# VH-VL binders against Protein cereblon (ohgt), part 38

Target 1, 230 residues: Protein cereblon (ohgt), of Drosophila ananassae (Fruit fly) (b3m1f2r157to386)
Amino acid sequence: LSRVPGVDYLEHILFPGEVLPFMIDGSLFDDEMPGLDGLIFGVGFPLMQPPEDNPHKLYGVTCQVYEKGESGRQLVFYKSRALQRIVINCDDIQGPPQYIARNPTSKCFSKVKILPEYFLPEPLKCVDMGSMSRFRDIPSMRDKYRRYQLSSTPWPADACQEYAYEEIVERARKKLEIHKIDTMPRCPIQLSFWLVRNLHLTEKMMRLTFLTDSVNTRLQLIGSTLKEES
Key: E = the ipSAE of ESMFold2; O = the ipSAE of OpenDDE; V2 = 0.75 times the mean of E and O plus 0.25 times the DockQ between their complexes.

## First folded at step 21 (VH-VL; framework fv_temelimab)

Design f6 (from e3 with heavy chain Y33W, light chain L53R; at its last look DockQ between E and O 0.01; V2 from the best seeds 0.00; counts 0 for: pae O 17.0 > 2, placed apart)
Fold by OpenDDE, look of step 21:
Structure f6 (fold): chain C 230 residues (1-230), chain A 122 residues (1-122), chain B 106 residues (1-106)
Amino acid sequence: as target 1 above (230 residues)
Amino acid sequence: QVQLVQSGAEVKKPGSSVKVSCKASGYTFTSYWMHWVRQAPGQGLEWIGAINPEGGSTAYNQKFKGRATITADKSTSTAYMELSSLRSEDTAVYYCARGDTFPDYWGYFDYWGQGTLVTVSS
Amino acid sequence: QIQLTQSPSSLSASVGDRVTITCSASQSISYMYWYQQKPGKAPKAWIYAASSRQSGVPSRFSGSGSGTDYTLTISSLQPEDFATYYCQQYDSYPWTFGGGTKVEIK
């Protein structure tokens, strides 16, 4: 998606998979907008602090409308679902200047960059350890075994540090079990966003997680919060 | 000059409702969020909620559990805050306050109304 | 919600004194603002935590801080500075205020 037909703003961070309700006067998505029940638009997060090297960037998500209703006050209610993380160059936003004033009726569009979602498979599991594999399941030898694997793999060290997330998933599962939540997405990408929505992370952690393109790294960040609470 | 002029003091019985108005002038009414903040006598400040007058979007402090309703009339540049099921603890000065805009400042209040005292007593 | 704790709740100082007010947040935040309120009046926008003063605010006022700890400083207290000061966060809904710090004349 290179362009979005509309850009709005939220005061809180929305992650892919979340449902977002809008209450507006209906002028935003009028007859000029084709197909309301499939319209994709952008939502930015003004409170999201960009990296220092990107001061003019606006982070957000693409949203797809899936339901429209009317309220008793001549307001149109839209239900949408967040799809993808995006970054917007503020200079690319085209529309009336009032878009900056959090005007929900402002019709504007912008070029957007879809942020990548990459998941690194566990590289160490792909390494043939030969006779050393016998130590894999020995608790006292686990660390040594991992160090040996790291030295044997052609993968960069930083990539290898992001390889494992099963422990994090298990910790999350245990924590959420207390709240009678026993279902988690299997897809790592979806899981990373799902966890953020269900673990009640701090704003800081939400921001960090949102700005992280690596699923593995997101999970590690999330995991760090679980350790502190255990 | 930006001005926010609120309605006069109210005396209400417990269980009743009160609706306070805030008339804005000196700026484009629909370009800024209007917030409501209250202050009990001798106490601190408490955020109630806000409205975007342009589209009517609202945000509320969940503490009020749906008792607060914030509305805006673009034609008169007036914002309203209605609080129902009043109790003695709701006795406070209620302020309307204009919210700032992106990108430099987003959530602070640059202009305030003079305040409206709402007294809830039997 | 994010809780803001101001310290002290009140202080007595003399004209010319250096005054420091702190605001501690229950979690790390990025957006903090200070207000000045005098008796019987509405709060006034005063200074952003990053030392951006509202128009008309004297240079003797400064804001600093990050994360969970923010500070308002008056380098040399003047007679007109006796008031109650509030910190406010707008990092996350609901917006919340500190309990206030009353600066009284000694």
Scores: ipSAE 0.000, ipTM 0.464, lowest interface PAE 17.0, mean pLDDT 81
Fold by ESMFold2, look of step 21:
Structure f6 (fold): chain C 230 residues (1-230), chain A 122 residues (1-122), chain B 106 residues (1-106)
Amino acid sequence: as target 1 above (230 residues)
Amino acid sequence: QVQLVQSGAEVKKPGSSVKVSCKASGYTFTSYWMHWVRQAPGQGLEWIGAINPEGGSTAYNQKFKGRATITADKSTSTAYMELSSLRSEDTAVYYCARGDTFPDYWGYFDYWGQGTLVTVSS
Amino acid sequence: QIQLTQSPSSLSASVGDRVTITCSASQSISYMYWYQQKPGKAPKAWIYAASSRQSGVPSRFSGSGSGTDYTLTISSLQPEDFATYYCQQYDSYPWTFGGGTKVEIK
């Protein structure tokens, strides 16, 4: 478990990588709380329904303050960036959480569980015995080729295409403006969140993509949306 | 079209400092972390640290904490790495490299500068 | 920090040979990345996310592996593949590299 010093509510889902600006009453700063630079805090999504078997859970993200922006007269403007998906047991919340858009505070604390991001580089392989034939000519690989041949099973061509990471990337490139494509991350974890931010997904799809720990599944969900649009 | 152009080679005495620059072009400078990696002659690669130019957040390899200072100038799209208290073992080629935007703890380097040779000799 | 042990440190092979380079991590990692470096030049991104080739990388290069053990394979070595290859993790900082594998064509 990790701890975060502040927990606030946000009315919509925020994905890792998104910028979350906010303002706070500058009169709250003193010797004990001189500012928020570098602060890591939690943001919960109270309007996002949890999975049915987890009604006591509040899903959210960690955010880190990275910039003090243009200040108003009494309000201090900050920029933060969402980092990791979290889940909070509501019973762990200490203090009254408030909506971040309505003058958030650092007076609410909670232990959080950081949700994992799993990516399996080869979660599903297309098996074609012809493509393995080149290993027959390599003595160190002949035994592996024979074992693979005996243990292999064919996968449907459309399932292999649907699970292909590069195919999802290419479909996304077709839908996006050229200058956005130049900012497309190479990291699969980052890419999965970047795609959610840059594609117009339904609220149901955004909830499903947020709740999965499998980057492979998240990418496949996004990919299915791209096929339906094209 | 992404380019990272570094400052020229430098020869320094032990105990002095060096500041290497890296001018970025062909992309939005503030959307990516800039990393610094060095390579001693005949040796492998060693990560020094990085900066997020958007807000100036930095991360450092603990080996270089206290000696390395990484900064960025958004107005010129230029990152800098300064290494102080130079020793002969700091002789290396120093590279800047573009990494992923977030989180600040991740790095995969898709574009690299040409490298800057820093020689530390008596 | 995560240590990457790369093997072999160097190798010589003939044109057309299959070459396999291994990279072992001191703990389980999610992603292995590979770079190619030719003498006097900066490293180039080569394989990302353990198995995906960067643009312009010939199809004879492939990556595989999971957990602690990863490989880079050149299916049919060509003269232009003379270079040093580095593995790299960014599962946790500091980001660390393997010691490199120098591939010599002879």
Scores: ipSAE 0.006, ipTM 0.514, lowest interface PAE 11.1, mean pLDDT 75
ESMFold2 (binder alone), look of step 21: mean pLDDT 90; pTM 0.923

## First folded at step 22 (VH-VL; framework fv_temelimab)

Design j1 (from f3 with light chain D55S; at its last fold request DockQ between E and O 0.01; V2 from the best seeds 0.00; counts 0 for: pae E 7.0 > 2, placed apart)
Fold by OpenDDE, fold request of step 24:
Structure j1 (fold): chain C 230 residues (1-230), chain A 121 residues (1-121), chain B 106 residues (1-106)
Amino acid sequence: as target 1 above (230 residues)
Amino acid sequence: QVQLVQSGAEVKKPGSSVKVSCKASGYTFTSYWMHWVRQAPGQGLEWIGAINPEGGSTRYNQKFKGRATITADKSTSTAYMELSSLRSEDTAVYYCARVETWPEYGYFDYWGQGTLVTVSS
Amino acid sequence: QIQLTQSPSSLSASVGDRVTITCSASQSISYMYWYQQKPGKAPKAWIYAASSLQSGVPSRFSGSGSGTDYTLTISSLQPEDFATYYCQQYNYYPLTFGGGTKVEIK
């Protein structure tokens, strides 16, 4: 558990990598700090239903301030970026949390648990295909190559499918081309969050994805939404 | 002073729906969850569900299997509970009650006067 | 769901008597509340956080307990105390109530 110097509420789910602009009246942070740049604080999602039927758990993200804007006398504008998913026990919250949208004036502290990011490499990529590797990138041979790979490994086919996400990336790429988006993160963890932010997912799917610790599973969930639209 | 005023008694036929209202006053409507609890004649209390008027988030007792729908109108500070596919067993007094989100004060501190819903053929 | 069992379901007592009501949970909880209900009326918040009295509740009332066992005590029963008392947990959804304890006049 890590102590977060500030906790606030957001009415919508924010994913790691997203920018969170906010206005504050006063200092939510320690006044003794030379600046707010680089400061990490927590943002909870009180409207998001937790997976467990426990009303005392609050999910959220850590955010880091990276820019301070010029604002009027009482309100200061900040830009922050979400970093990590967290879970908060409401019993650990000290002080009155407020909605960021309401321009909070109070300080709130809490212990937080950083949620894990589990990623497992694709089993088939670990198989030495030898001379057969020459067929990997040939479109007409892709299916045959895949079948051959599956036959050459002791891994179950379902497991291989679960960990594979290249096809998902390709489908996502095609969908996003319409929106003139042509670049995606290479890191699977970042990719999973990036896809959620750039694809128009339902609230239910967003919640489900957020609550999923397995990166592979997140990608599969996201992939399932792409199939439905085809 | 805090007040929760509910709509009047209802008589419904089996299979129909009922919508009960709860108008809140004397406090910030969006700062508290609004819960619904019912009590059959001579029986105990049963939790139905709740809504956060701030964003519309809801919680439901799965016992009702989707028959219950809870909504809130911030503009009028009114919460609603609709129960569909009514059965005779749904005959009860229905209460709205507010709950503060803070754990130490997370209980039904104020209740509506109750609304009797009678389901009969 | 968490089951709350109140004991007794009903009791008869006289004015001035000491009355104790128990509420047992099917599993450990930490958010226990008590309500008083009179016939034809809505429940009223009575004890919150297991031992804190709601505003307006007489000091003859007290609450205690932890884990699975909680109690509401009336040190000296008064005429206005005849009512049904309910315990309620807020640890887990669905929220649940005890079956109630009716305190009747002997």
Scores: ipSAE 0.055, ipTM 0.646, lowest interface PAE 3.3, mean pLDDT 86
Fold by ESMFold2, fold request of step 24:
Structure j1 (fold): chain C 230 residues (1-230), chain A 121 residues (1-121), chain B 106 residues (1-106)
Amino acid sequence: as target 1 above (230 residues)
Amino acid sequence: QVQLVQSGAEVKKPGSSVKVSCKASGYTFTSYWMHWVRQAPGQGLEWIGAINPEGGSTRYNQKFKGRATITADKSTSTAYMELSSLRSEDTAVYYCARVETWPEYGYFDYWGQGTLVTVSS
Amino acid sequence: QIQLTQSPSSLSASVGDRVTITCSASQSISYMYWYQQKPGKAPKAWIYAASSLQSGVPSRFSGSGSGTDYTLTISSLQPEDFATYYCQQYNYYPLTFGGGTKVEIK
């Protein structure tokens, strides 16, 4: 169900929601592809180290072209927006990938896996593990209990209160310039990515937050960083 | 294609008001802040203010506090800037301009053609 | 309010000359934006995020700088480059522009 016709490289991590402008040679357009309006493509991060449990994977995002910019004589300028995190098995890549900043001249294709965004209805609240242990004693529920147990951060109740969604937003507002706050999204999934990019976290922290599939955990990591930076 | 089309030139008397329109097309109007910038003849650029059409939130340069009113009509994809108590020094070309969502691209990427407002007796 | 001091306010140069325009901010900012304006026309985005060229901008243009001091450089001036250039900051409201640098033919 993934319509990702090509894969290009980018030197840095791009988060969902972020704008990616690029240029492409107009000679790549033909009767079957007269332009790129609405095109969905993949962008991989070859310089980002994969997690140790997936050592030969290429992580990236899907991007969709949403605007054609003012064009020069030969090169056509497009704006795209990152949509979803993806992972690519490097063995599935067909053709030589090129860096998008160097105006790709050839197509490189791959099957991609869209990474999930796990989000609980009441994010950043502590789970009472005593209540969850009832599933441990029911054989058919034990696998679900392990997933919830592993997804829970072992935080004391007072610490979880500090990382509540609303509190993280207010701490971010205090650290951000007012004009950046004007672009802050309301959706918690989009907000988690926006905060990582706009709080100028370390590259190590940006990698960690990109690799986590739990929106709740991503927001908690961001919240802990806000406490460290005061 | 993103396009910002402004209303025509106006000549006004001191003490009156002017309302300049900016009709947007080629993009989702409510997803982007719209800004207003003016340029007096032979002078540089001066920011007036901005509006978020989705919620109606506004920002103003304090220099224009109480005189400038920025509004938006979502149904027609049109932003408006009204400047009251006009003075001769308000003679300028008034531009609307769009800003991208992300801070690294938080510049005015599309501009209207400009509306000349002349304030004279 | 951030004051942007742009220098020089005007300059005369010949085709082929190297031209440098500076913009100093009254306090540290994250990125500087640059616009080109021809007489009677709206400004055009030229350089964003201090050093990235907008679509259609020739490679003879470059931007650099960080903190409070930023530059726009034209490595070999061409006839179409004679215009007024403005720097702009987006870190703090009110948004502010430099006073402009008019690049004229000698």
Scores: ipSAE 0.096, ipTM 0.624, lowest interface PAE 7.0, mean pLDDT 78
ESMFold2, look of step 22: ipSAE 0.000; ipTM 0.404
ESMFold2 (binder alone), look of step 22: mean pLDDT 91; pTM 0.935
OpenDDE, look of step 22: ipSAE 0.000; ipTM 0.475
ESMFold2, fold request of step 24: ipSAE 0.006, 0.005; ipTM 0.546, 0.545
ESMFold2 (binder alone), fold request of step 24: mean pLDDT 91, 91, 90; pTM 0.934, 0.935, 0.930
OpenDDE, fold request of step 24: ipSAE 0.000, 0.000; ipTM 0.477, 0.474

Design j2 (from j1 with light chain S30R; at its last fold request DockQ between E and O 0.01; V2 from the best seeds 0.00; counts 0 for: pae E 10.2 > 2, placed apart)
Fold by ESMFold2, fold request of step 24:
Structure j2 (fold): chain C 230 residues (1-230), chain A 121 residues (1-121), chain B 106 residues (1-106)
Amino acid sequence: as target 1 above (230 residues)
Amino acid sequence: QVQLVQSGAEVKKPGSSVKVSCKASGYTFTSYWMHWVRQAPGQGLEWIGAINPEGGSTRYNQKFKGRATITADKSTSTAYMELSSLRSEDTAVYYCARVETWPEYGYFDYWGQGTLVTVSS
Amino acid sequence: QIQLTQSPSSLSASVGDRVTITCSASQSIRYMYWYQQKPGKAPKAWIYAASSLQSGVPSRFSGSGSGTDYTLTISSLQPEDFATYYCQQYNYYPLTFGGGTKVEIK
């Protein structure tokens, strides 16, 4: 488990790769903390309903400050980028978390769990039984064909459905304006998060896509939205 | 802090070419698209094109296709815009400007100081 | 190509006046962006995503609108606000700007 030195609240879901701008009171900086450049902090989503089996968890993302913007007289503008999905047991939160939009001035600490991201970029194709079927009527080979068929049968329907990843990406390209396609990531993990944000999904779908650890499942959820819309 | 520093003013004759540079500092050069925008004296802003320094992908306004060439050098964090076959109507201030790579913040957040190109015989 | 029509092209106003600048797109767009430019200087990002103020922009500025019609409002004009304001879209290439609105002292 990783520790994050700050935990703030955000009223909406933020996905990895998104930019989170915020303002902070510059009078909080001194020789020990001259600025926030490079700071990694946590942002929790208190309004997102957790999964039924995790009712006391706070889901969120880590963010890292990557740029100090042009500043006003007293307030300092920062840009941060969401990095990783996290989950926090609310009992581990030390200090009062604040909404980031309210110019967070209190420090809040927590132990967090970084959620995994995985993708199977070459899922197994369904085995085409047609080319092997012509041997099943030969008596001397029937026993071997049965053993081969059992060991080479296609993945369960769930696994075969994941083979449609390229179709989902192509349908998304048709829905997006050309200038948005210029920013489309090539990494499947980043692409799945990018699609959720740019397709303007419902709050329910935003929650569902955030909660899955499987890039393949996340893309399937996105694909269901594309089919319903078209 | 983010800074975009452009090359100095140029005076050119019609039919020649100009190459304007834009050196970036204070951020990861390859993480942002670099755009070029010009402004003729007393006129509004006109987009020329853009480059993604990561892979070298370019986009051009069709008005400048065939005359404008946008390049980037990752080792020096410098973008370039070359405009060929110059005409008097190409007299303008040429700006480089940075855009966030995440689409919901697709605006020019930092601009170079501008490079005046004067095309006069 | 998206045409952005700003109105007015120029206005004269006194310190303390309320000023409203409009920008109309030829078709619906997702977000309008605004820039302030003073003579001899590069444009500065001013309002992003239709209504969010860039860092350092005074709270007397506000932006609103959606679809095709967007506004920039200055609630009480100050001497440092005399400049040209441009709207911009990033929905479709080529990127386009409005013609600008020059705010001058009356």
Scores: ipSAE 0.005, ipTM 0.533, lowest interface PAE 10.9, mean pLDDT 77
Fold by OpenDDE, fold request of step 24:
Structure j2 (fold): chain C 230 residues (1-230), chain A 121 residues (1-121), chain B 106 residues (1-106)
Amino acid sequence: as target 1 above (230 residues)
Amino acid sequence: QVQLVQSGAEVKKPGSSVKVSCKASGYTFTSYWMHWVRQAPGQGLEWIGAINPEGGSTRYNQKFKGRATITADKSTSTAYMELSSLRSEDTAVYYCARVETWPEYGYFDYWGQGTLVTVSS
Amino acid sequence: QIQLTQSPSSLSASVGDRVTITCSASQSIRYMYWYQQKPGKAPKAWIYAASSLQSGVPSRFSGSGSGTDYTLTISSLQPEDFATYYCQQYNYYPLTFGGGTKVEIK
């Protein structure tokens, strides 16, 4: 559990890696006050339905301010970036919940639980395929190669499928080609969030993805949306 | 000004279905949950269910055993409550009500005018 | 589900009287709300978060309580206050209401 100051609220789901801009009245800050640079704050999603029958579980993200700019009319422009998924017990919130942009001096803070990111490597990639490796990239041998891999590991086939995300990446790449997006993160955790940001997912799918701790499962969920559109 | 305008009174036979509408105006329809509450004549209030119009997520009172279906049309800012397999006990005034989902602020701040549904043979 | 029991179910009072309505929950809750309903009309939000008055609600109304016991108080009853009052919890699904308290003129 970590203590996070300045619980803010958004009406939409924000995923790690996304940028959250906000403006604050500069008159609220003394010239001698340290800037908000580096500040970590919590952002909750009150409109996101929690999985439990307890409506007082608030899901959200931590955000960190990384840039300060100036805008006209005494408004100061800040950029923050979402870092980690969190869950908050509303009972743990101390101080009045307020939008940071509206009340930057608010002494609101809460204990937060950082949600885990579970990722398991693809079991089939750990299998020594021996002489069969030469067939890996041959389209006509793809099925045979896959069958051989499955027979060469003690892992169940369904588990192997769950952990495999290369095909999902390829489908995503094809879909995003029209948008001239050709670079994806290599880290599976980052990739899962990146895909959500760049694919037009339904609110329902966004929610499901956000609430899923398994990175492998998230990728599979995202992948399922790609199949439906083909 | 926030307004919730419901459809007119309905008279239904047992076993039939009724669909009540609630048209929202004066606020961003997708930014609030829409709930449905009913009140039998001379009785108290009973929660039926709710919908998030943005994503279509729903919550239901299990007492209705799947007879209640809540939907929303974002294009018309209208929420619907359909109740099937109607019984005489379903005779009530049905209300739609808006809820702000904020810690400690989750209450029905605006209500529709109500729709009387009468179930009789 | 959480059961809310209001007491009394009905009461008769005169203008100027102090009126107290109680709502008892079957288990500890934190998020209690009150509504006022007049005959033939929809309920109106009255008190939220146990003690905060809705906009337009007169200051003669107050709410208090914690845990399982909550109270709505009218310091000096006015003619327009004759109505039925309902408590409601938002701690757990399904949402539930109290049975109501009808405040009648004596």
Scores: ipSAE 0.080, ipTM 0.653, lowest interface PAE 3.0, mean pLDDT 87
ESMFold2, look of step 22: ipSAE 0.000; ipTM 0.510
ESMFold2 (binder alone), look of step 22: mean pLDDT 91; pTM 0.936
OpenDDE, look of step 22: ipSAE 0.000; ipTM 0.481
ESMFold2, fold request of step 24: ipSAE 0.000, 0.005; ipTM 0.453, 0.538
ESMFold2 (binder alone), fold request of step 24: mean pLDDT 90, 91, 91; pTM 0.931, 0.933, 0.933
OpenDDE, fold request of step 24: ipSAE 0.000, 0.073; ipTM 0.482, 0.642

